# VH-VL binders against Stromal cell-derived factor 2-like protein (SDF2), part 17

Target 1, 181 residues: Stromal cell-derived factor 2-like protein (SDF2), of Arabidopsis thaliana (Mouse-ear cress) (q93ze8)
Amino acid sequence: VEITYGSAIKLMHEKTKFRLHSHDVPYGSGSGQQSVTGFPGVVDSNSYWIVKPVPGTTEKQGDAVKSGATIRLQHMKTRKWLHSHLHASPISGNLEVSCFGDDTNSDTGDHWKLIIEGSGKTWKQDQRVRLQHIDTSGYLHSHDKKYQRIAGGQQEVCGIREKKADNIWLAAEGVYLPLNE
Key: E = the ipSAE of ESMFold2; O = the ipSAE of OpenDDE; V2 = 0.75 times the mean of E and O plus 0.25 times the DockQ between their complexes.

## First folded at step 4 (VH-VL)

Design s34 (from mo12 with heavy chain A33Y T57Y, light chain H31D; framework fv_mogamulizumab; at its last look DockQ between E and O 0.65; V2 from the best seeds 0.00; counts 0 for: pae E 4.5 > 2)
Fold by ESMFold2, look of step 5:
Structure s34 (fold): chain C 181 residues (1-181), chain A 119 residues (1-119), chain B 112 residues (1-112)
Amino acid sequence: as target 1 above (181 residues)
Amino acid sequence: EVQLVESGGDLVQPGRSLRLSCAASGFTFSNYYMSWVRQAPGKGLEWVATISDSGSYTYYPDSVKGRFTISRDNAKNSLYLQMNSLRVEDTALYYCARETYLDYGMDVWGQGTLVTVSS
Amino acid sequence: DVLMTQSPLSLPVTPGEPASISCRSSQSIVDSEGNTYLEWYLQKPGQSPQLLIYKVSNRFSGVPDRFSGSGSGTDFTLKISRVEAEDVGVYYCMQGTHWPYTFGQGTKVEIK
């Protein structure tokens, strides 16, 4: 199944099977922006991310997302954009990954390069991909480092500039908008 | 404006029951763990109970376990402490507090409600 | 239970002086990830407690940089580099690593 602009998808961390998650809980340090974590369960309304093009480009809803494209990911429930910057992540001290902005406010800290592992030309469900942050060069990353006080243990999500097995993600569950002609 | 407001403190005799309430506003209550912390007159702070964001998990120290029940109603943005079999040693100002979910710590506290247990 | 012991229990200071408060745990408060959930709270006269420091050394949002936390293992310190009138009150350390969560006895900081 083709991931198109406008699709609302869950992103699963390949190694741990946790889904990229956010909600209206700010970090207590660093930027103070909305927190982003890995969530252990499949059923979670806060794990949906809407695939959006960068403003001012010609891609439209229903177009395939090409390998190497720069995209944004909007958190469905809070409307904030997946974001990164040079602030330190809370557990490991890597690059902080947060949500920032709203429907009308976005900046270059919301821009991610889609990198398809292997020779695929367009992004498909269950395909191994990395998301490299444009401004920091950090890859979206997670690991088995958990917040202690959360029942079920949510994982830290951060950015790391090195390619590692722990920065591979799969598009999993979602509402996939049909591919345009 | 993030705010917690406790109520329900009273003067009661030993062995009686009392229910405390905490009204939350200015934040998404259902996303946060909540705690009760008490302070006996002229004494230090003592943690009393914690409840998870959904209410599925509760935690107590041995001093109150089996007598106190923490609960929440996320639709009403309200936290509760049911205190049964009250003892003189339970006399304290009772605070509700919001736990910072990811970075640990109690970052928002109410004003407290006074419970006095005396015969 | 983890016993948290503060020293001193009373700390009279002259405005502009530094202050240090010690907090010692009866056992290690390091979790399986290597993090130490040691917090400092200030209760100003007639007020509710407020969070100052979390995870040993991290200042909570809005806390002035004259406050710093340090320590490892079982020995922890809160420092105020230059005490101001607004800093008077009772300071508590707390460990949040092990159930039950436990506070130190408090250190009353007051202008002498």
Scores: ipSAE 0.211, ipTM 0.700, lowest interface PAE 4.5, mean pLDDT 91
Fold by OpenDDE, look of step 5:
Structure s34 (fold): chain C 181 residues (1-181), chain A 119 residues (1-119), chain B 112 residues (1-112)
Amino acid sequence: as target 1 above (181 residues)
Amino acid sequence: EVQLVESGGDLVQPGRSLRLSCAASGFTFSNYYMSWVRQAPGKGLEWVATISDSGSYTYYPDSVKGRFTISRDNAKNSLYLQMNSLRVEDTALYYCARETYLDYGMDVWGQGTLVTVSS
Amino acid sequence: DVLMTQSPLSLPVTPGEPASISCRSSQSIVDSEGNTYLEWYLQKPGQSPQLLIYKVSNRFSGVPDRFSGSGSGTDFTLKISRVEAEDVGVYYCMQGTHWPYTFGQGTKVEIK
């Protein structure tokens, strides 16, 4: 199945199988912005992200997402954008990944380069990909370090400039819009 | 603005019951664990109870277990503390506080409501 | 229950001078994942407690960098590099690793 702009997807961390997750809980350090974590559950309404083009581009809803394309991911529930910057992440001290802005507020910190592993030219479900943050060059990253204070089990999601196995994500569950002819 | 406002504090006799309320605003209440912490006059802080985001799990110290019940109504953005069989040593200012799934602690506190238990 | 013991209980300080508060736990407050949920709270006169430090050494948002937390296992310290008038109040350590949560006795920081 092709992943097209406008599709609502869950990104699954390949190594841990956790899904990219966010909800209205700010970080207590760094930017203080909405937190992003890895969630172990498959069924979760807070793990959907809408694939969006960068403003000013020709890409539109229903278009395929090409390898090398710069995209934005909007959290479906909170309408904030997947974001990164130079703030330190809470657990590992890597680059903080957060959610920023809203439907009318976005900046270059919301831009991610899609990199498809292998020979694929367009993004597909269950395809191994990396998301590299444009401003920081950090790859979207996760690991088995978890937040465990009260409700345990959510992993840290951060950015790291080193290309590692822990940078691989797959589009898993989702609502995929038809490909434009 | 993120805010917690406690109410329900009163003067009561030992053995009586009292119900405290905490009204939350400025944030998605249902995303957070909530706690009660009390402070006796001129004394330190003491944890009283914690409830999970959905209300499925509750936690108490032995000092109040069996007597106090923490609950919440997410539709009303409200936290409650039902206090039964009150004792003189339960006299304190009772704070409600917000907790998260993340590793930082109680980041938002109310102003507190005073409970006085006296004969 | 984990007993949290602070020292000293009273700490008069001259403005501009450093301050140090110790907090010791009766047992390890490190969980199975290696996390240490040791927090510091400040209660200024007539106010509600406020979070300063979480997980031993992380400053909460808005907390000045003159505050620092350190320690491991059962021995923890809060330091103020240069005490200011606004730092007056009672400081509490708390462990959030084990149920029940437990606070230290509090350390009253005053200006000489």
Scores: ipSAE 0.272, ipTM 0.773, lowest interface PAE 1.3, mean pLDDT 94
Fold by ESMFold2-Fast, scan of step 4:
Structure s34 (fold): chain C 181 residues (1-181), chain A 119 residues (1-119), chain B 112 residues (1-112)
Amino acid sequence: as target 1 above (181 residues)
Amino acid sequence: EVQLVESGGDLVQPGRSLRLSCAASGFTFSNYYMSWVRQAPGKGLEWVATISDSGSYTYYPDSVKGRFTISRDNAKNSLYLQMNSLRVEDTALYYCARETYLDYGMDVWGQGTLVTVSS
Amino acid sequence: DVLMTQSPLSLPVTPGEPASISCRSSQSIVDSEGNTYLEWYLQKPGQSPQLLIYKVSNRFSGVPDRFSGSGSGTDFTLKISRVEAEDVGVYYCMQGTHWPYTFGQGTKVEIK
């Protein structure tokens, strides 16, 4: 299935099978912005992200997302943008990944380059991809490091500047907007 | 804008029951674990109870286990502490506090509600 | 239960001078993954406690950089590099690694 601008997707970390997750809980240090974590469950209403273009481009709802495109990912329930910056992530001390802004407020820290692994000109469901943050060059990353002070086991999501097996994500479940004809 | 406001503290005789409430506002209450922490007059802090964000898990120290019950109503943004078989040593200012699975502890505390257990 | 012991219990400080508070746990508070959930809270006179430091050395959002935490295993320290008037109050360490949560007995910092 083709992933088009306007589609709401769940991003699954290939190695751990956790989904990219956020909700209205800020980080305790660094930016103090809304946190982003990996959630172990498939059934999670806080794991949907809307694929959006960078403002001022010609991309429209229903257009295919091309390999190498610069995109934004909007958290569906909180309307904030997947974001990164030069703050340390809470567990590993890598680059912090957060959610920032709202429907009317967005900045360059919300811009991610879609890197499709292997062949293919456009983004498809279950395709192996990396998301590279434009301003920091960090790849969206997760690993088997967990928040576990009060129970649960949500994973750290951060950015690292090196290509690793732990940087691979797949668009798994979603509400897919039809491709423009 | 983030606030926790406790209520229900009173002067009660030993052996009686009392229910404390904590009203949350300015944040998504259902995303946070909630705790009660008490402080006897002129003494230090003592943890009393914690409840998970869903309400499915509760935690107590032995000093109150079987006598106190923590509960929550996420639709009403409210936290409760039902205190049974009260003892003189339960006399304290009772705080509610929020915490999150992000490992940084209790970041917002209410003003406290005073419970005095005396004959 | 894990016993948390603070020293000193009373710490008069001249403004602008450093202050140091020790906290010791009766057993290791390092979890199976290597994490240490040691927190420091400040209670100013007539106010509710506030979070200063978490996971031994991390300053909570908005906490001035004159506060620093350090330590490992069972021995922890909170340091204030230059004490200001607004820093007076009772400081508590707390461990969140093992149920039940336990606090130290508190250290009262006051101006000389």
Scores: ipSAE 0.669, ipTM 0.874, lowest interface PAE 1.6, mean pLDDT 93
ESMFold2 (binder alone), look of step 5: mean pLDDT 94; pTM 0.958

Design s35 (from mo12 with heavy chain D53G L102F, light chain N35D; framework fv_mogamulizumab)
Fold by ESMFold2-Fast, scan of step 4:
Structure s35 (fold): chain C 181 residues (1-181), chain A 119 residues (1-119), chain B 112 residues (1-112)
Amino acid sequence: as target 1 above (181 residues)
Amino acid sequence: EVQLVESGGDLVQPGRSLRLSCAASGFTFSNYAMSWVRQAPGKGLEWVATISGSGSTTYYPDSVKGRFTISRDNAKNSLYLQMNSLRVEDTALYYCARETYFDYGMDVWGQGTLVTVSS
Amino acid sequence: DVLMTQSPLSLPVTPGEPASISCRSSQSIVHSEGDTYLEWYLQKPGQSPQLLIYKVSNRFSGVPDRFSGSGSGTDFTLKISRVEAEDVGVYYCMQGTHWPYTFGQGTKVEIK
């Protein structure tokens, strides 16, 4: 299934099977912005991200997302953008990944390059992809480092500048908008 | 504005029951684990109970296990502590406190509600 | 239960001078995943406790940089580089690694 602009998707970390998650809990360190974690369950209303173009492009709702496109991911419930910057992540001290802004406020720290592994020209469900943050060059990354004091545990999400197996993600569950063609 | 407001504290005789409430506002209540912490007059802090954000997991120290029950109603943004078989040593100011998924600890505390157990 | 022991229990400090509080646990509070859940709380007179430090050495949002935490395993320290009048109150260490959560006895910091 094609992932088009306007689709709401869950991003699953390939190695851990955790979904990219956010809620209105801020980091207690670094930027103090809304936190982003890996969530162990598949049934989670806080794991939907809307695929949006960067402002000033000709892309519209229903258009396919091409390999190498610069995109934004908007957290569906809180309306904030997946964001990164030069603050340390809470467990590993890598690049902090947060949520920033709202429907009317977005900056270049919200811009991610979609990198499709293999020969695919457009983004499809279950394809192996990386998301590289434009301003820092950090790849969206997760690992086995967990926050432990609640049932289930949630994993750290951060950015690293090195290509590793731990920065592969798949678009898994979602509400996929049909292709305009 | 993030707030926790406790209520339900009273003067009660040993062996009786009380239910404490904590009203949460200014944040998405279901995202946070919640705790009760007590402080006897002129004494230090003692942890009493913790409940996960979903309500599926609860934890107690041996001193209250089997007598106290922590619960929550996420639709009402409310936390409860049901206290049964009260003892004189349960006399304390009872605080409601919020914990985060990031294991930072208890970052928001209410004003407390006083429970006095006396014959 | 993990016993948390603070020293000193009373700490009179001259304004502008440093203060140091020790906290020791009866057993290791390093979690199996590698993190140490040691927190410091401040209770100012007539007020509710407030979080100062989490995971041994991390300042909570809004906490002045004159506060610092350090330590490992079973021995931990909270340091205030220059004590100010607003810093008076009772300081508690707490461990969140093992159930049940346990607090130290508290250290009362007061101005001389």
Scores: ipSAE 0.164, ipTM 0.687, lowest interface PAE 4.2, mean pLDDT 90

Design s36 (from mo12 with heavy chain D53G T100R, light chain K55E; framework fv_mogamulizumab)
Fold by ESMFold2-Fast, scan of step 4:
Structure s36 (fold): chain C 181 residues (1-181), chain A 119 residues (1-119), chain B 112 residues (1-112)
Amino acid sequence: as target 1 above (181 residues)
Amino acid sequence: EVQLVESGGDLVQPGRSLRLSCAASGFTFSNYAMSWVRQAPGKGLEWVATISGSGSTTYYPDSVKGRFTISRDNAKNSLYLQMNSLRVEDTALYYCARERYLDYGMDVWGQGTLVTVSS
Amino acid sequence: DVLMTQSPLSLPVTPGEPASISCRSSQSIVHSEGNTYLEWYLQKPGQSPQLLIYEVSNRFSGVPDRFSGSGSGTDFTLKISRVEAEDVGVYYCMQGTHWPYTFGQGTKVEIK
């Protein structure tokens, strides 16, 4: 299935099977912005991200997302944008990944390049992809480092500039809007 | 403004029960683990109980296990501590504290509610 | 239970001078994930405790850089580079690695 602009998707980290997650809990260090983690559960209302274009482009709701496109991912429940910057992530000290802004406030730190692994010109469900942050060149990354103190341990999500197997994500579950034309 | 306000502390006789409440405001309550920490008059801090954000997991020290129950009502932004079979040594100021799941530590504390257990 | 032992228990300090508080655990508080859940709390007279340091050495938001935490395994230190009047109170270390959470006895910092 094609992933189109306006679709709400869950991003699954290929190696760990955890879903990209956020909620209204800020980091206590670094930026103090809303935290982003990996969540082990499949049934999680905090793991939906709306695929949006960069402001000022001609992309419309229902248009296919092309390989190499610069996109934004809006956390459905909190309306904030997947964001990165030059702050240290809490466990690893890599680049912090956070959520920033709202429906009317977005900046270039919300811009991610979609890199499709393998063949294909457009983003499809279950396709292996990387998301490279434009401003930092960091790849959206996760690993087996957990926030463990409270039961259920969520995984750290961060950015790293090195291209690794731990940078691979798949669009898994979602509410997919029909492809235009 | 993030705020925690405890209530329910009272003078009670040994063997009786008391229920403490903590009203949370200014943040999404269900996203945070919550703890009760007590302090006997003139003494140090003692951890009493922790509950996960969803309420599915609870933790207690042996000193209160089986007597105290921590619970929460996320729809009402409220935390509770049901204290049964109270002992004189349970006399303390009881604090409600918010626990930062992601960077660890109890970053917001209420003002406490005093529980006095005596004859 | 993990016993947390603080030294000294009473620490009179002249304003502007440094202060150092030791905290030792009866067993390692390094988590299997590699993190060390050691925190420092300050309770000013008549006030609720406040978080100063988490995970050994990380200053909580708004905590002045004159406060620093260090240590590993079982031996931890809180340092105040230049004690100010507003720093008076009782300092507690706490471990969150092993259930139950345990606090040290507290160190009372007061101005001479």
Scores: ipSAE 0.037, ipTM 0.629, lowest interface PAE 4.4, mean pLDDT 90

Design s38 (from mo12 with heavy chain A33T Y101W, light chain N35Y; framework fv_mogamulizumab)
Fold by ESMFold2-Fast, scan of step 4:
Structure s38 (fold): chain C 181 residues (1-181), chain A 119 residues (1-119), chain B 112 residues (1-112)
Amino acid sequence: as target 1 above (181 residues)
Amino acid sequence: EVQLVESGGDLVQPGRSLRLSCAASGFTFSNYTMSWVRQAPGKGLEWVATISDSGSTTYYPDSVKGRFTISRDNAKNSLYLQMNSLRVEDTALYYCARETWLDYGMDVWGQGTLVTVSS
Amino acid sequence: DVLMTQSPLSLPVTPGEPASISCRSSQSIVHSEGYTYLEWYLQKPGQSPQLLIYKVSNRFSGVPDRFSGSGSGTDFTLKISRVEAEDVGVYYCMQGTHWPYTFGQGTKVEIK
């Protein structure tokens, strides 16, 4: 199934099977912005992300997302944008990944390049992809390092500048909008 | 603004019961693990109870286990501490505090509610 | 229970001078996954506790950089490079690695 602009998707980390998750809990240091983690459960209302274009483009709801497109991912529940910057991530000290802004406030730190692995021209469900942050060149990354303080074990999500197996994500569950003509 | 407000503290006789409440506002209460921490007059801090974000898991020290019960109502943004079989040594200012599984501890505390157990 | 022992218990400091507080645990507080859940809290007179440092050495958001934490295993230190009047209060270390959570006795920092 085609992933189109306006679709709400869950991004699953290929190696760990955890979903990209956020909530209105801020990081304890670094940017102090809303945190982003990997969540083990499939049924999670905080794991939906709306696929949006960069402002000022001609892309419209229902258009296919092309390989190499620069996109934004808006957290459905909190309306904030998947974001990165030059702060250290809490566990590994890599690039911090956070949520920033709102429906009317977005900046270039919200811009991610969609990299489809292999020869695909447009983004499809269950396809192996990387998301490379434009401003830092960091790839959206997760690993089996978990927040351990309280029961639950959500995984760290961060950015790293190297292409690794732990940078692969799949669009898994979602509410997929129909492809335009 | 992010705020926790405790209530329910009172003067009570040994052996009686008391229920404390903590009202949360300015944040999504259901995303946080919650704790009660007490402080006897002129003394240090003592952890009393913790409840997970869903309410499914609770933790207590031996000093209150079996006597105190922590609970929450996420629909009402409220935390509770049911205190049974109260003892003179339970006399303290009782704080509620929020904690997150992001491993940075208790970042927001209420102002406390005073419980005095005396004959 | 893990006993947390602070030293000194009373620390008078001249404004602008450094202060150092020690915290020792009765057993290792390194979690099986390699993390050390050692926190420092400050309680200013008449106020609720506030978080300063978590996981030994990380400053919580908004905490001035004059505060620093260090240590490993069972021995931990909180340092204030230049004590200001607003830093007066009781400092507590806390371990969150083992249930139950335990606090040190507190160190009262006051201006000379």
Scores: ipSAE 0.418, ipTM 0.803, lowest interface PAE 2.8, mean pLDDT 92

Design s39 (from mo12 with heavy chain A33T T100P, light chain K55R; framework fv_mogamulizumab)
Fold by ESMFold2-Fast, scan of step 4:
Structure s39 (fold): chain C 181 residues (1-181), chain A 119 residues (1-119), chain B 112 residues (1-112)
Amino acid sequence: as target 1 above (181 residues)
Amino acid sequence: EVQLVESGGDLVQPGRSLRLSCAASGFTFSNYTMSWVRQAPGKGLEWVATISDSGSTTYYPDSVKGRFTISRDNAKNSLYLQMNSLRVEDTALYYCAREPYLDYGMDVWGQGTLVTVSS
Amino acid sequence: DVLMTQSPLSLPVTPGEPASISCRSSQSIVHSEGNTYLEWYLQKPGQSPQLLIYRVSNRFSGVPDRFSGSGSGTDFTLKISRVEAEDVGVYYCMQGTHWPYTFGQGTKVEIK
């Protein structure tokens, strides 16, 4: 199934099977912006991200997302954008990944390059992809490091500049908008 | 504005029961682990109880285990501490505090509610 | 239970001078995942405790850079590079690695 602009998707980390997740808990240091984590549950209302183009482009709702496109991912429930910057991530000290802005407030730190692994020309459900942050060159990354002092086991999400198996994600569940024709 | 407000503290006789409440506002209560921490007059801090964000897991020190029960109502943004078989040594100011899943500790505390246990 | 021991218990300081508080645990508070859940809290007179430092050395958002935490394993230190009048209060270390959570007995910082 084609993932088009306007689709709401869940991104699953291939290696750990956790979904990209956010909600209104800020980081304790660094940027102090809304945190982003990996969540183990399939049924999670906080794991939907709306695929959006960069402002000022000609891409329309329902258009296919091409390999190498620069996109934004908007957290559906909080309306904030998947974001990165030069602050350190809480557990590993890599690049912090956060949520920033709102429906009318977005900056270049919200821009991610979609890299489809292999020969695919447009983004499809269950394809192996990387998301490379434009400003930092960091790949959206997760690993088996968890926030688990109390309970829960949500995983750290961060950015790293090296291509590794731990930067592979799949668009798993979603509400997919029909392809324009 | 993020706030926690405790209530229910009172003067009670040994052996009786008391229920404390903590009202949360300005944040999504269901995203936070919650704790009760007490402080006897002129003394230091002592942890009393913790409850997970969903309410499914609770933790207690031996000093209150079996006598105190922590609970929460996420629909009402409220935390509770049911205190049974009260002892003179339970006399303290009782604070509620929130703790995020990000493991950085208790970042917001209420103002406390005073419990005095005496004959 | 993990015993947390602070020293000194009373620390009079001249304004603008540095202050240092020690906290020692009766056993290692390094979690099996490698994180050390050592926090410092400040309780100003008549006020609720406030978080200053978490995971040994991380300043909580809004905490002035004159506060710093350091240490490893069982031996931890909170430093204030230049004490200001607003820093008066009781400082507590706390470990969150092992259940039950335990606090140090507190260090009272006061202006000379």
Scores: ipSAE 0.657, ipTM 0.870, lowest interface PAE 1.6, mean pLDDT 92

Design s4 (from mo12 with heavy chain A33Y M106F V108Y, light chain H31Y; framework fv_mogamulizumab)
Fold by ESMFold2-Fast, scan of step 4:
Structure s4 (fold): chain C 181 residues (1-181), chain A 119 residues (1-119), chain B 112 residues (1-112)
Amino acid sequence: as target 1 above (181 residues)
Amino acid sequence: EVQLVESGGDLVQPGRSLRLSCAASGFTFSNYYMSWVRQAPGKGLEWVATISDSGSTTYYPDSVKGRFTISRDNAKNSLYLQMNSLRVEDTALYYCARETYLDYGFDYWGQGTLVTVSS
Amino acid sequence: DVLMTQSPLSLPVTPGEPASISCRSSQSIVYSEGNTYLEWYLQKPGQSPQLLIYKVSNRFSGVPDRFSGSGSGTDFTLKISRVEAEDVGVYYCMQGTHWPYTFGQGTKVEIK
């Protein structure tokens, strides 16, 4: 199934099977922006991300997302953009990944390059991909490092500049918009 | 801005009951664990109770277990502490505080509400 | 319960000079994956406590870099590199690794 602009998707971390998650809880250090974590549940209303183009491009709702495209991911429930910058992540001290802005406020820190593993030309469900942050060159990353002071076991999501097995994500569940003709 | 406002503190006799409230604003209340921490006059801090974001799990120290009940109403952005069988040693300023899954502790505290248990 | 012991209990400091507060736990407060949930809180006179440091050494948002935390296992230290007038108050360490959560008895920092 094709992932098109306007589709709402859940991104599953291949190695850990946790979904990319956010909620209206800011980081306690670094940027103080809305936090992004890995959530173990498959039925999670806070793990939907809307695939959007960079402003000023010719891409339309329903168009396929090409390999190598620069995209934005908008958190469906809070309307904020998946974002990164040079602040340190809370557990590992890598690049912080946060949510920033709103429907009318977005900057280049919201821009991610879609890298499809293998020879696929467009983004498909269950396809192995990396998301590389344009401004920092960091890959969207997660690992077994967990937030544990109170119950939850949510995993750290961060950016690292090295390609590793822990940078691989799959578009799993979603509300997929039909592909344009 | 994050605001936590406690109320309900009063002068009560030993053996009586009292219910404290904490009104939360400026954040999504249902995303946070909530706690009560008390401080006896001129003394240090003592943790009293914690409730999970959904309200399904509660935690207490032995000193209040069976006498105090923490609860919340996420639709009203309110936290409660029902205090039964009050003792003189429960006399304290009671703070409402929030915490998250993000491991950074009690990041914001209210101003406190004073409970005095005296004969 | 985990007993948290602070020293000194009273610390008069000349403005601009460094200050150091010790906190010891009666047992290890390292959690399952190696995280250590040791926090430092400051209560200024007449005010509510505020979070300064979490997980031993991490400064909370807005906390000046003159504050630093260090330690491991059972022995922890809060340092203020240059004490300012606004830093007066009672400092508490707290462990969040074991239920129940426990605080140290507090260290009062005051200007000489």
Scores: ipSAE 0.551, ipTM 0.840, lowest interface PAE 2.1, mean pLDDT 92

